# VH-VL binders against Beta-1,4-galactosyltransferase galt-1 (galt-1): the designs that were tried, part 35

Target 1, 206 residues: Beta-1,4-galactosyltransferase galt-1 (galt-1), of Caenorhabditis elegans (o16374r189to394)
Amino acid sequence: KMSICVPALFGNGYDAKRIVEFIELNTLQGIEKIYIYTNQKELDGSMKKTLKYYSDNHKITLIDYTLPFREDGVWYHGQLATVTDCLLRNTGITKYTFFNDFDEFFVPVIKSRTLFETISGLFEDPTIGSQRTALKYINAKIKSAPYSLKNIVSEKRIETRFTKCVVRPEMVFEQGIHHTSRVIQDNYKTVSHGGSLLRVYHYKDK
Below, E stands for the ipSAE of ESMFold2; O stands for the ipSAE of ESMFold2 at other seeds; V2 stands for 0.75 times the mean of E and O plus 0.25 times the DockQ between their complexes.

## First folded at step 21 (VH-VL; framework fv_spartalizumab)

Design i4 (from j1 with heavy chain T30D, light chain E59T; at its last read DockQ between E and O 0.95; V2 from the best seeds 0.73)
Fold by ESMFold2 at other seeds, look of step 22:
Structure i4 (fold): chain C 206 residues (1-206), chain A 120 residues (1-120), chain B 113 residues (1-113)
Amino acid sequence: as target 1 above (206 residues)
Amino acid sequence: EVQLVQSGAEVKKPGESLRISCKGSGYSFDDYWMHWVRQATGQGLEWMGIIYPGDSYTNFDEKFKNRVTITADKSTSTAYMELSSLRSEDTAVYYCARHDYDTGYPLDYWGQGTTVTVSS
Amino acid sequence: EIVLTQSPATLSLSPGERATLSCKSSQSVLYRIQNENYLTWYQQKPGQAPRLLIYYADTRESGVPSRFSGSGSGTDFTFTISSLEAEDAATYYCQQYYDYPYTFGQGTKVEIK
């Protein structure tokens, strides 16, 4: 009962191996559906083939979304539209929905627990509508699959910037890229998780 | 550069409480787990508990039956371990140790140890 | 609770010999999703705090001589000193950080004859 929303995949140079790693690792963690918003005309042939494979196997849902994107108001509001659409697709269907990019992975700190068990613990208080935690950037070369802290062959640079969210979709009225803007009722909460139980990593391969 | 400096040796009587400090310097205190480990004379290492100062999350070995309290003061970059209702078997060297989860280095820096003797 | 059992209790060898230490875990410490073994080896000399040598079962810490190595997966782990030197006389501990409490093995004392 977990899903991922990838609200924008706009020709940012990801190769097929990174997409395979993202989908396979998250499937192993118990993610049941990944929603991907992209302009399919801008994807190269290898990327199209890979996404088609996973779409045909019901691992992902591809949504063709052709808005212009740049550093202006159209880009920002276009991303909010995909985030809102994805939130609504999961309301009443998915218990926990993650909002992140292809190079971002949520992992449990306590390794004897699954991702679902970890998230369920963070949402133990029934008034919690979202959990936000800091994104950790790992700037290092990856030795092999899978993406992990062990498979890095160069010195890691860890930078903390921006946050990423996991939510109960039915409790969120307005979702942003890096935060929950509004919950559906005032007695529901957004919580900032300090990283003791859940981490999210952005792997930046050198 | 990274240093963990613990409070000095203590001699205690059964029934008293122990409080050891561990001051971290040379790193971002809030971003690293702090473990507490003890070692009785001639014996192995025994894990006691952990704190993440960033959000104050703690976990303890259940064998201490709520006798242990672990806290952190972020403003002074100092972790504290308190053990109450002391017994002779609590005689040990007590260590604090830093854990960098994000780089995969488990207990990479250790305090100098605090020798505690519990005797009648 | 995960119990780590080390063997032998004591290993007495001459300089230049190969030392092989075992650590067996009562439960797997392999995080299969990312293929990571949460098992660490430390060296402790008398009167000193432990020193980190190997993490993730097989990854050498920076500044640790190449004669130290680790291997194994799941429940069975091996620590090796390929050519023993006098300064290697110490007690060696394994530790798991897969599940709380983060237990240690009971130690293997390595002595130089």
Scores: ipSAE 0.703, ipTM 0.867, lowest interface PAE 1.1, mean pLDDT 85
Fold by ESMFold2, look of step 22:
Parts: sequence; structure tokens; C-alpha cells
Structure i4 (fold): chain C 206 residues (1-206), chain A 120 residues (1-120), chain B 113 residues (1-113)
Amino acid sequence: as target 1 above (206 residues)
Amino acid sequence: EVQLVQSGAEVKKPGESLRISCKGSGYSFDDYWMHWVRQATGQGLEWMGIIYPGDSYTNFDEKFKNRVTITADKSTSTAYMELSSLRSEDTAVYYCARHDYDTGYPLDYWGQGTTVTVSS
Amino acid sequence: EIVLTQSPATLSLSPGERATLSCKSSQSVLYRIQNENYLTWYQQKPGQAPRLLIYYADTRESGVPSRFSGSGSGTDFTFTISSLEAEDAATYYCQQYYDYPYTFGQGTKVEIK
């Protein structure tokens, strides 16, 4: 069992096609539960329609979440609450939970293995509570769906900004936006995965 | 400019070991896979193994009966392939080759090759 | 282990003719989720390292002439030289990178009459 937590969608003008790609590709990869946190009143019309469609059809769990945010970095305070809520929803229920933004895709490097098989290998050591790997932004034009390295028609530029996590939710006490802050036992650990077996991409259409 | 420069030709006797180096330059060594491929005279290409220097992950073809060891030194941007208990059928040209998974290009740059002769 | 079988073993053609090479895989190399075929084509001339021509079965590497193309999906792949030139005399190899070990086909030698 695998799940994805999208701890916040903010702003207007998001591309609904990216949400469709996110949900469809991750479902094909074996993600069974997708939790999306947003202030539904602030969504534009096409995004709201798309998210409502998938929520009504039980493809995602859409959670309405509104907190005041201040510019002095305090906006992460609201995201920490959604991350914690999502972690608790998955504790004792799903085996592996991913924390990432929409339009971000975790993929196996060894293509004969499923995403679940790849993640299971990374967590073979029973003391590992989380795996963190670098997010790779693919700054290139995408000629068609599905989002993949094959469908890029322009110069590809890769940049690395943040890390993204997959966790065993029952082993995490405190989850951050881009890291695991605390595991539940002193001998449990967080691991930085170097990218040999698992990659995560965000496709930015130029 | 991307370059892969391998160590020089070797003549070996059966039972000895060989160790071939492959120095990568002109790119971020840690973020690219390095493959090892060999080719006996008049024969096809044979994949031997791979390393990802960024996290030291390796995999190799079991047909070498665990005689092969593949390592990388990130500080010198150099990969190594060691083949022990040499046999005459190990006579071949040995190549290193780079792979950038993120751009979808498998073996885009190759070393010049290292000729190894195993004879009594 | 995935076995790649190339045919023909040798192809002898005149300049300007169309060369068609086959590579058949013992199991699918299609990553169905993202519709990616993990198959490549290389050109190798005697005494030289191989040169990458085609990746993802059908995508031409930068700087490779447009007369080279690839097609196919899953288990059956074709490499084509639309109008053969003298410099195209070489051995051509397919390789899969879907599953370890990342095997090569045995090669197709293209000769110019």
C-alpha cells in the first residue's frame, strides 16, 4: 500500500492538466490514496472542477484547509499542520507515504521493478523511518502527455532545489515539509537516498 | 568537454588480476552512472556492470561469478573495475561508458578502451 | 535476463539503398506507465568505441543524421538507414536498459557493395 500527501495547494491559475497527469500517473504506479490539502474557496474554476470531479469519484481525498498566513515565513506553520494531519491519517493504514507537491513524480530507476518494489527495497533495513531524495526540476517543453523524459521537445535543463520524502508513517513523530524532523524511536533513522534506485521529477513546461 | 580516459593496455597471465581505471572529466562525476563493457576480438559487446558514484550503488552480471569489483573515487572522479582469477577468455577490450539517466541518454560517452591480453 | 536477437547478421547493400535492421527482445522493454521503450542503438566501426545513435527506441541523439531512425515497441524493434552512405559501413548493436544485466544484441554488420 502506498499513499501521497500533498500538504498545500495555494494560489490561482494552476494548470488543471497537471493535476490530471499527477493523479492518473500516480494511480498507474500503484498509489492507492492521494490526499490534497487546499483552501477550496481560493481555487480557480478549472482547478476546482477537476479536484471536485476526482474527489466525488473517490480518486483523491480533498481536504479543505484554511489558516491565515503571514509573509515572514509563517506560512510553513499552516503546512506543518496539514503534513501532521496527513501523517496521522496514514499511520497504521498505509505502508509508505510520500510527501510532495502536485505534478511531482517518484519513479523507479530499474524499470522492471514497480514503485512499490523499489520503495520496499529502500526500507529493507527495519530501522529506517524515512527516505529523502533530491527533487529534480526538468525545465523543458513537454510535447505530449504522459509526463516523461521521452516527451520533452526542447533543451532539457535540470536543477535541484529541495528534497522530497517517502516515510513509514508509523515510525515518524514529526514530519516537515521537505524532511523528517523526528522519528518515534532513538534507533530509528532518516536516510538520504543518492538517486541510484529512486528519482523524483517536477516537470516545468517552459 | 566530457572525456573518459582509461588506463593503458595490459598483458596478464591466467590467475592474475587486472584493475582498469576510468577518469571522467568535464561533467559532474557523482551524478552520472558508469558502465563497464567489454568486447573480445571479433565478437559483440558484453555488459559487465555499473556503478552510481553518488551513492556507490553497484550491479553486475553474475556470469563473472563475482570475480568483478566495481568502485569509484569521487575525490578523483575515477571509476575502477577489477577482474580477478583471469582466464584466456577474458582477453578483450574493456570500455567504461557514461549514462545520464535524467536526460534519458544511455551510453553517450565512452572511454578509449583498454586492451587486455591474457596468455600463458 | 533479457536476450536481444538481431537480424540479419550481415547486410550488404549499395549506396543509396534502404537498410532495415531488426532487434527482438525476449521480454518487453516497454515501461508502460510512461510509454517509454528502454532500447538503444549504437554504431561501431573497427578499432573504435560504439557511438550512440538512437535512444528510447525512436529518439535520435543530437548530431546524428536524419537518415538514421528507430521504431518499434515492447519486443520488436527496427533500425533504418533511409539512404545508405559509404561512411555507414559499421556494426550496429541494440541494447536494453530495462532490467539488469543491461544486455546487448549480437550485432548486425552493414557492408557497402
Scores: ipSAE 0.721, ipTM 0.878, lowest interface PAE 0.9, mean pLDDT 84
ESMFold2, look of step 21: ipSAE 0.696; ipTM 0.866
ESMFold2 (binder alone), look of step 21: mean pLDDT 91; pTM 0.924
ESMFold2 at other seeds, look of step 21: ipSAE 0.695; ipTM 0.868
ESMFold2 (binder alone), look of step 22: mean pLDDT 90; pTM 0.923
ESMFold2, fold request of step 24: ipSAE 0.656, 0.623, 0.651; ipTM 0.847, 0.831, 0.843
ESMFold2 (binder alone), fold request of step 24: mean pLDDT 91, 91, 91; pTM 0.932, 0.928, 0.929
ESMFold2 at other seeds, fold request of step 24: ipSAE 0.652, 0.664, 0.666; ipTM 0.846, 0.852, 0.849
ESMFold2, last read: ipSAE 0.646, 0.651, 0.645; ipTM 0.842, 0.844, 0.840
ESMFold2 (binder alone), last read: mean pLDDT 90, 91, 91; pTM 0.918, 0.931, 0.930
ESMFold2 at other seeds, last read: ipSAE 0.625, 0.633, 0.663; ipTM 0.833, 0.836, 0.847

Design i5 (from j1 with heavy chain G104N; at its last look DockQ between E and O 0.63; V2 from the best seeds 0.62)
Fold by ESMFold2, look of step 21:
Structure i5 (fold): chain C 206 residues (1-206), chain A 120 residues (1-120), chain B 113 residues (1-113)
Amino acid sequence: as target 1 above (206 residues)
Amino acid sequence: EVQLVQSGAEVKKPGESLRISCKGSGYSFTDYWMHWVRQATGQGLEWMGIIYPGDSYTNFDEKFKNRVTITADKSTSTAYMELSSLRSEDTAVYYCARHDYDTNYPLDYWGQGTTVTVSS
Amino acid sequence: EIVLTQSPATLSLSPGERATLSCKSSQSVLYRIQNENYLTWYQQKPGQAPRLLIYYADERESGVPSRFSGSGSGTDFTFTISSLEAEDAATYYCQQYYDYPYTFGQGTKVEIK
């Protein structure tokens, strides 16, 4: 009942190892489907093979961005188009949908709780359509895997200016990259979660 | 530099209430969890509860459920622990301690401790 | 609630000897998704607050001498002082931060003969 939308266009600046880590860790957390948007022209052979493997195994849905959307109006408007398409693909199908990049992971703070249990608690109020939480930047000690969020040389605090969302897709009319812009009914809510129960981490190379 | 400064020692009678403050400085108070831990003389450490000052989330050990209140004042960077209906068994040193889940440095800085004596 | 049981209660050794302390958990504190053990070791000297030594069961805090180490996974954990020094006389506690309440072990007192 959980999915991830990756609104950033796939095909630039990624290697296969990073994608494997992202898909495998999120599958372990109970994510059932990941939606990936790609420009077919920009994929190398090893990346195409990796994405085909996961698509064939029903872990991802791979969408050719070149066909559904114009790229004109640039980087930001292209991402809004993929966000909107992905939101619609999940409406009526998925209970909770996360919007984040390949370098970003949502994790529960209480380790005895699953991600689904944590998210279900945050949406206990049935009028809540989305939860927005601060993005935390971390330099990983183990550079090839985010398996451990422990870093000897990493220090971060919660940054509220950059946030990521998890939503109930049927309650959202307009979704942005860092916020829910509009819910479908006036009495539904968007909420900023302060970080006590859910964190989202962004791993930087440096 | 990170520092946690607690309020001074107290002598109490059974049935009274206790309120201990813990002022944090040298770090972003709302970005770190604050734990409360006590230790009776000659005994081990006992976890009491926690607060996240950023959103005021709290959790307590069930044995203190109806007696403990933990709060935080972001404007003064101060956490408070209140324990009501005191008993002689509540005689202990009470500590506050800081925790950052992001780097997972559990209880990396501790207050100096507040000695509380409860005697009839 | 997760119960941590430490042994021995007291360990009396000479300088230069190896100290080995045990901490056993009533349930696993391993977060399998990230392969992290949510177990910490502290040192406490009389009249002082505890001092963090080891986190994630086996990671040494910065500034902690290399003679201190931790190992183990899941439910069975070991803390070792490879060559005891006089200043190491203290009580050592394990704590789990896997599930509320974040319980401590009852402590192992290390004495220097």
Scores: ipSAE 0.614, ipTM 0.832, lowest interface PAE 1.6, mean pLDDT 83
Fold by ESMFold2 at other seeds, look of step 21:
Structure i5 (fold): chain C 206 residues (1-206), chain A 120 residues (1-120), chain B 113 residues (1-113)
Amino acid sequence: as target 1 above (206 residues)
Amino acid sequence: EVQLVQSGAEVKKPGESLRISCKGSGYSFTDYWMHWVRQATGQGLEWMGIIYPGDSYTNFDEKFKNRVTITADKSTSTAYMELSSLRSEDTAVYYCARHDYDTNYPLDYWGQGTTVTVSS
Amino acid sequence: EIVLTQSPATLSLSPGERATLSCKSSQSVLYRIQNENYLTWYQQKPGQAPRLLIYYADERESGVPSRFSGSGSGTDFTFTISSLEAEDAATYYCQQYYDYPYTFGQGTKVEIK
């Protein structure tokens, strides 16, 4: 069982086509549930229709999340709240939970292995509560779906800036946006994965 | 700028071991995969194994798994391939090759090759 | 393991002719999630290391002449030299990087008559 937490879908400018691609690709990878936190009143009509469609078909759990005002500090703390809520929704329910944005995509390096098989291997040590790996930005124009290293119209440029996590939610006490802050017991571990088996890409337009 | 420089030719007897080095320069050694490939005279290319120096992950073709060891030294940007219990069938040119997974260039740079002769 | 079978073993042609090389995989090398074929083509001239020509089955490496192309998906792949030149005399290998071990085809030798 695998799930994804998308802790913030804010701002107008998200393309409904990209959300469709995100949900469809992750479903094909074996993600069983996607939790999306957004202010539904601020979504445009096509995005709202798209999210409702997937919610009605039980592909996502859409959570309405509204902030009374918007300053950078409030936005950051609000995102930590959604991360915490999502962690708790998965604790005792889901075996592995990914924390990423809607335009980020975890992939196995060995293409003959499923995402679940890859993640299971990374967590073979039962004391490991989380795996963290570097987020790689694909700085290129994407001409068509699905997200792929092949479907890029312009030259690829790879930029690495931050990390993203997959966790065993029952083993995590405090989850951050880019790291696991604390595991529930001292003998449980957080691990930085070097990239040989699992990668995460952020596809950005130029 | 990118170069893979291998250790020199070797002549070995059956039962001995060989160790070939491959020094990478002009790129971030830990961010790229290193493959080992060999080719006997007049024969095709034969994939032997791989290492990701960033986290030391390795994998090997089944036919070599008990005899081959692949390692990397991050401090010297050098990969090593060791093959034990040599046989005459191990006579070949041995190559290292770099793999950039993120940019679609599987084996974009190759070492010059190391000729190994195994004879009694 | 995935076996790549190339045909023909040897291809003898005159300059200007079209060379067509086949590579057949025992298992699909298409990653269906992202629609990517994990198959490459290399050129090897005598006494040299292989040179990468085509990746993802049909994308040409930079600096590779446009007369070289690749096509196919899943298990059946084709490499084409549209108008053969004398310097194209070489052995051509396909390789898959879908599953370990990352096997090569046995090669197709292209000769100039």
Scores: ipSAE 0.633, ipTM 0.840, lowest interface PAE 1.4, mean pLDDT 83
ESMFold2 (binder alone), look of step 21: mean pLDDT 91; pTM 0.924

Design i6 (from j1 with light chain N35D; at its last look DockQ between E and O 0.93; V2 from the best seeds 0.74)
Fold by ESMFold2, look of step 21:
Structure i6 (fold): chain C 206 residues (1-206), chain A 120 residues (1-120), chain B 113 residues (1-113)
Amino acid sequence: as target 1 above (206 residues)
Amino acid sequence: EVQLVQSGAEVKKPGESLRISCKGSGYSFTDYWMHWVRQATGQGLEWMGIIYPGDSYTNFDEKFKNRVTITADKSTSTAYMELSSLRSEDTAVYYCARHDYDTGYPLDYWGQGTTVTVSS
Amino acid sequence: EIVLTQSPATLSLSPGERATLSCKSSQSVLYRIQDENYLTWYQQKPGQAPRLLIYYADERESGVPSRFSGSGSGTDFTFTISSLEAEDAATYYCQQYYDYPYTFGQGTKVEIK
């Protein structure tokens, strides 16, 4: 009933341990399918082995996405294309789809409720096509798994710059990386959630 | 310096209403939860309710649901708790307290308390 | 609603002794997905607002002396003062923030003989 779209995996900030934590924690939260878009030629061997393991075990859908050339700004356009592709893959199949990067975790504020129960409540109004909420960056060293506010060492810094979205994929016409650009009908709406019921964290390690 | 300053002590009669203010300063008012907690003389702490001023979400103990209203005014950085149809058992010290969910610091700063006496 | 039961009701000890306080929850307050216990300990001295000591069951708030500690998980929690000092005479409360309403225990009063 819930899926995650990771529209592009690149950069040196992701090691295999972080990918394992991302997949395992989100699976425990009830995420049933994780779509990962990457150019496999750009991955180091450890990352490639880890992603292949999860793909072979049906925990993720790994989509090889290769551009014929590399230019500044090309990945930005590629990210919009992968976001659109992932949206369409989930339309009519998945009830709620999250769009986020690796090491980003949506969590319920009321801990007696599951992520699915929390999201279902936020979409109780049937005209709501998407919810966006602020992404909180935790700039701190993680002392242990699982990733959480408790499992950091003596220091952390929290910054907020972007929003992340969860959508009903059948109601979205155009999806961006940090927002829903257009819903399919004028009476459907996008909502900015203020954070009282749903938070999203990104744990950056130095 | 983070401070929560509450309105002054009140003496009320049964059936009246009370309204306590809690003005927050030294922090971003809309980024923190505000709890209301009361304590009758010689008794323990009793959680009453909560507001998130950022989106006005509220929740409160069922026992108060028809008598309590919790609001916030973002322009003055002030939270309010109103309790109607007062009874003698509502005699207590009422506290507001701040909660930063993102850092795991529940109720890290408390107001000074507002003493409310309900007597005939 | 989650009920927190503290024991003993009163604990009378001499300076330097170890104080051990219990808080038992009627339901688990452990968020197993992220391994977080949503339980907090407060100290309250007469005429004062409560003071936060421990959060997440075992994390000490900054400025809290190291003699204070918390432990436990799920439904059974312990608060310990390793070597009592005179200023530790107070009532100690646990609170859960796992589910609404965010209930408190009834308190344990610690007295210095």
Scores: ipSAE 0.675, ipTM 0.856, lowest interface PAE 1.2, mean pLDDT 84
Fold by ESMFold2 at other seeds, look of step 21:
Structure i6 (fold): chain C 206 residues (1-206), chain A 120 residues (1-120), chain B 113 residues (1-113)
Amino acid sequence: as target 1 above (206 residues)
Amino acid sequence: EVQLVQSGAEVKKPGESLRISCKGSGYSFTDYWMHWVRQATGQGLEWMGIIYPGDSYTNFDEKFKNRVTITADKSTSTAYMELSSLRSEDTAVYYCARHDYDTGYPLDYWGQGTTVTVSS
Amino acid sequence: EIVLTQSPATLSLSPGERATLSCKSSQSVLYRIQDENYLTWYQQKPGQAPRLLIYYADERESGVPSRFSGSGSGTDFTFTISSLEAEDAATYYCQQYYDYPYTFGQGTKVEIK
């Protein structure tokens, strides 16, 4: 019923243990499928083995994607292509699809409720096609797994500049990186959630 | 520097309504939860309800069903708690308290308390 | 509604003794996904608002003396004062913030003989 689209993963310099944490934590939250777009030729050996394991076990769908040019090229257009592909893969299949990076976690504020129950509540109005909320960027050292506010080694600095979305994919025509650009019908809505029920955190390792 | 300043003590009669204000200063009012907690003399703490001023979400203890209203005015950084159909059992000190969810600190700053006496 | 039951109701101990307070929850307050216990301990002295001591069941708030500690998980929680001081005479409350309503325990009064 829930999926995650990771529209770009550059493998160089990433700790494979962080990807394990991302996949396992979101699986525990009820995410059934994670779509990861990356250039597999550029992944280091540990990351490649980790992603292959999860792909072979049907926890992720790993999509090999090479941009025509990465350095000074239009990365924004490349991410729009992966976002659109991922949206289409979920349309008619998945009830709720999240768009986020591999170190970003959507979590319920009310801890007695599952992520699915929280999202279902936010989409109780059947005209709502997407919800976006501010990304809370935590620039701090994490002392242990799992990613949580409790497991931070240093004092956190919370910076919020971007938003992340969860959508009903069948109701979205065009999805952007930080917002829903167009719904399929004029009476469907895109809403900004103020953070009372759903939060999204990005844990930056220093 | 963070301060929560509540309105002054009140004396009420049964059946009347109560409205307590809680003005927050020294922090970003809309980024923190505000709780309301009361304490009758010689008794424990009783959670009444919560508001997130950022999106106006509220929740209340069912015990106050249809009697409690919690609101916030972002422009004045002030939260309000209203309790209607007062009874003598509502005699208590009423507190507002701030909650920083993102740093994991529950009620880190409390108002000074508002003493409310309900008697005929 | 989650009920928190504290025991004992009153502790009367001498300075230097170890105080052990219990808080039992009628249902788990552990968020298993992120391994976080949504349980907090407060100290309240007469005529004052409560003071936050411990959050996430076992994390000490900044400026709280190291003699205060918390432990436990799920439904069973313990608050300990390792060596009582006269200034520790107060009522101690646990609170859960796992599910609405965010209930408090009834309190444990700590007295110094």
Scores: ipSAE 0.686, ipTM 0.866, lowest interface PAE 1.2, mean pLDDT 84
ESMFold2 (binder alone), look of step 21: mean pLDDT 91; pTM 0.923

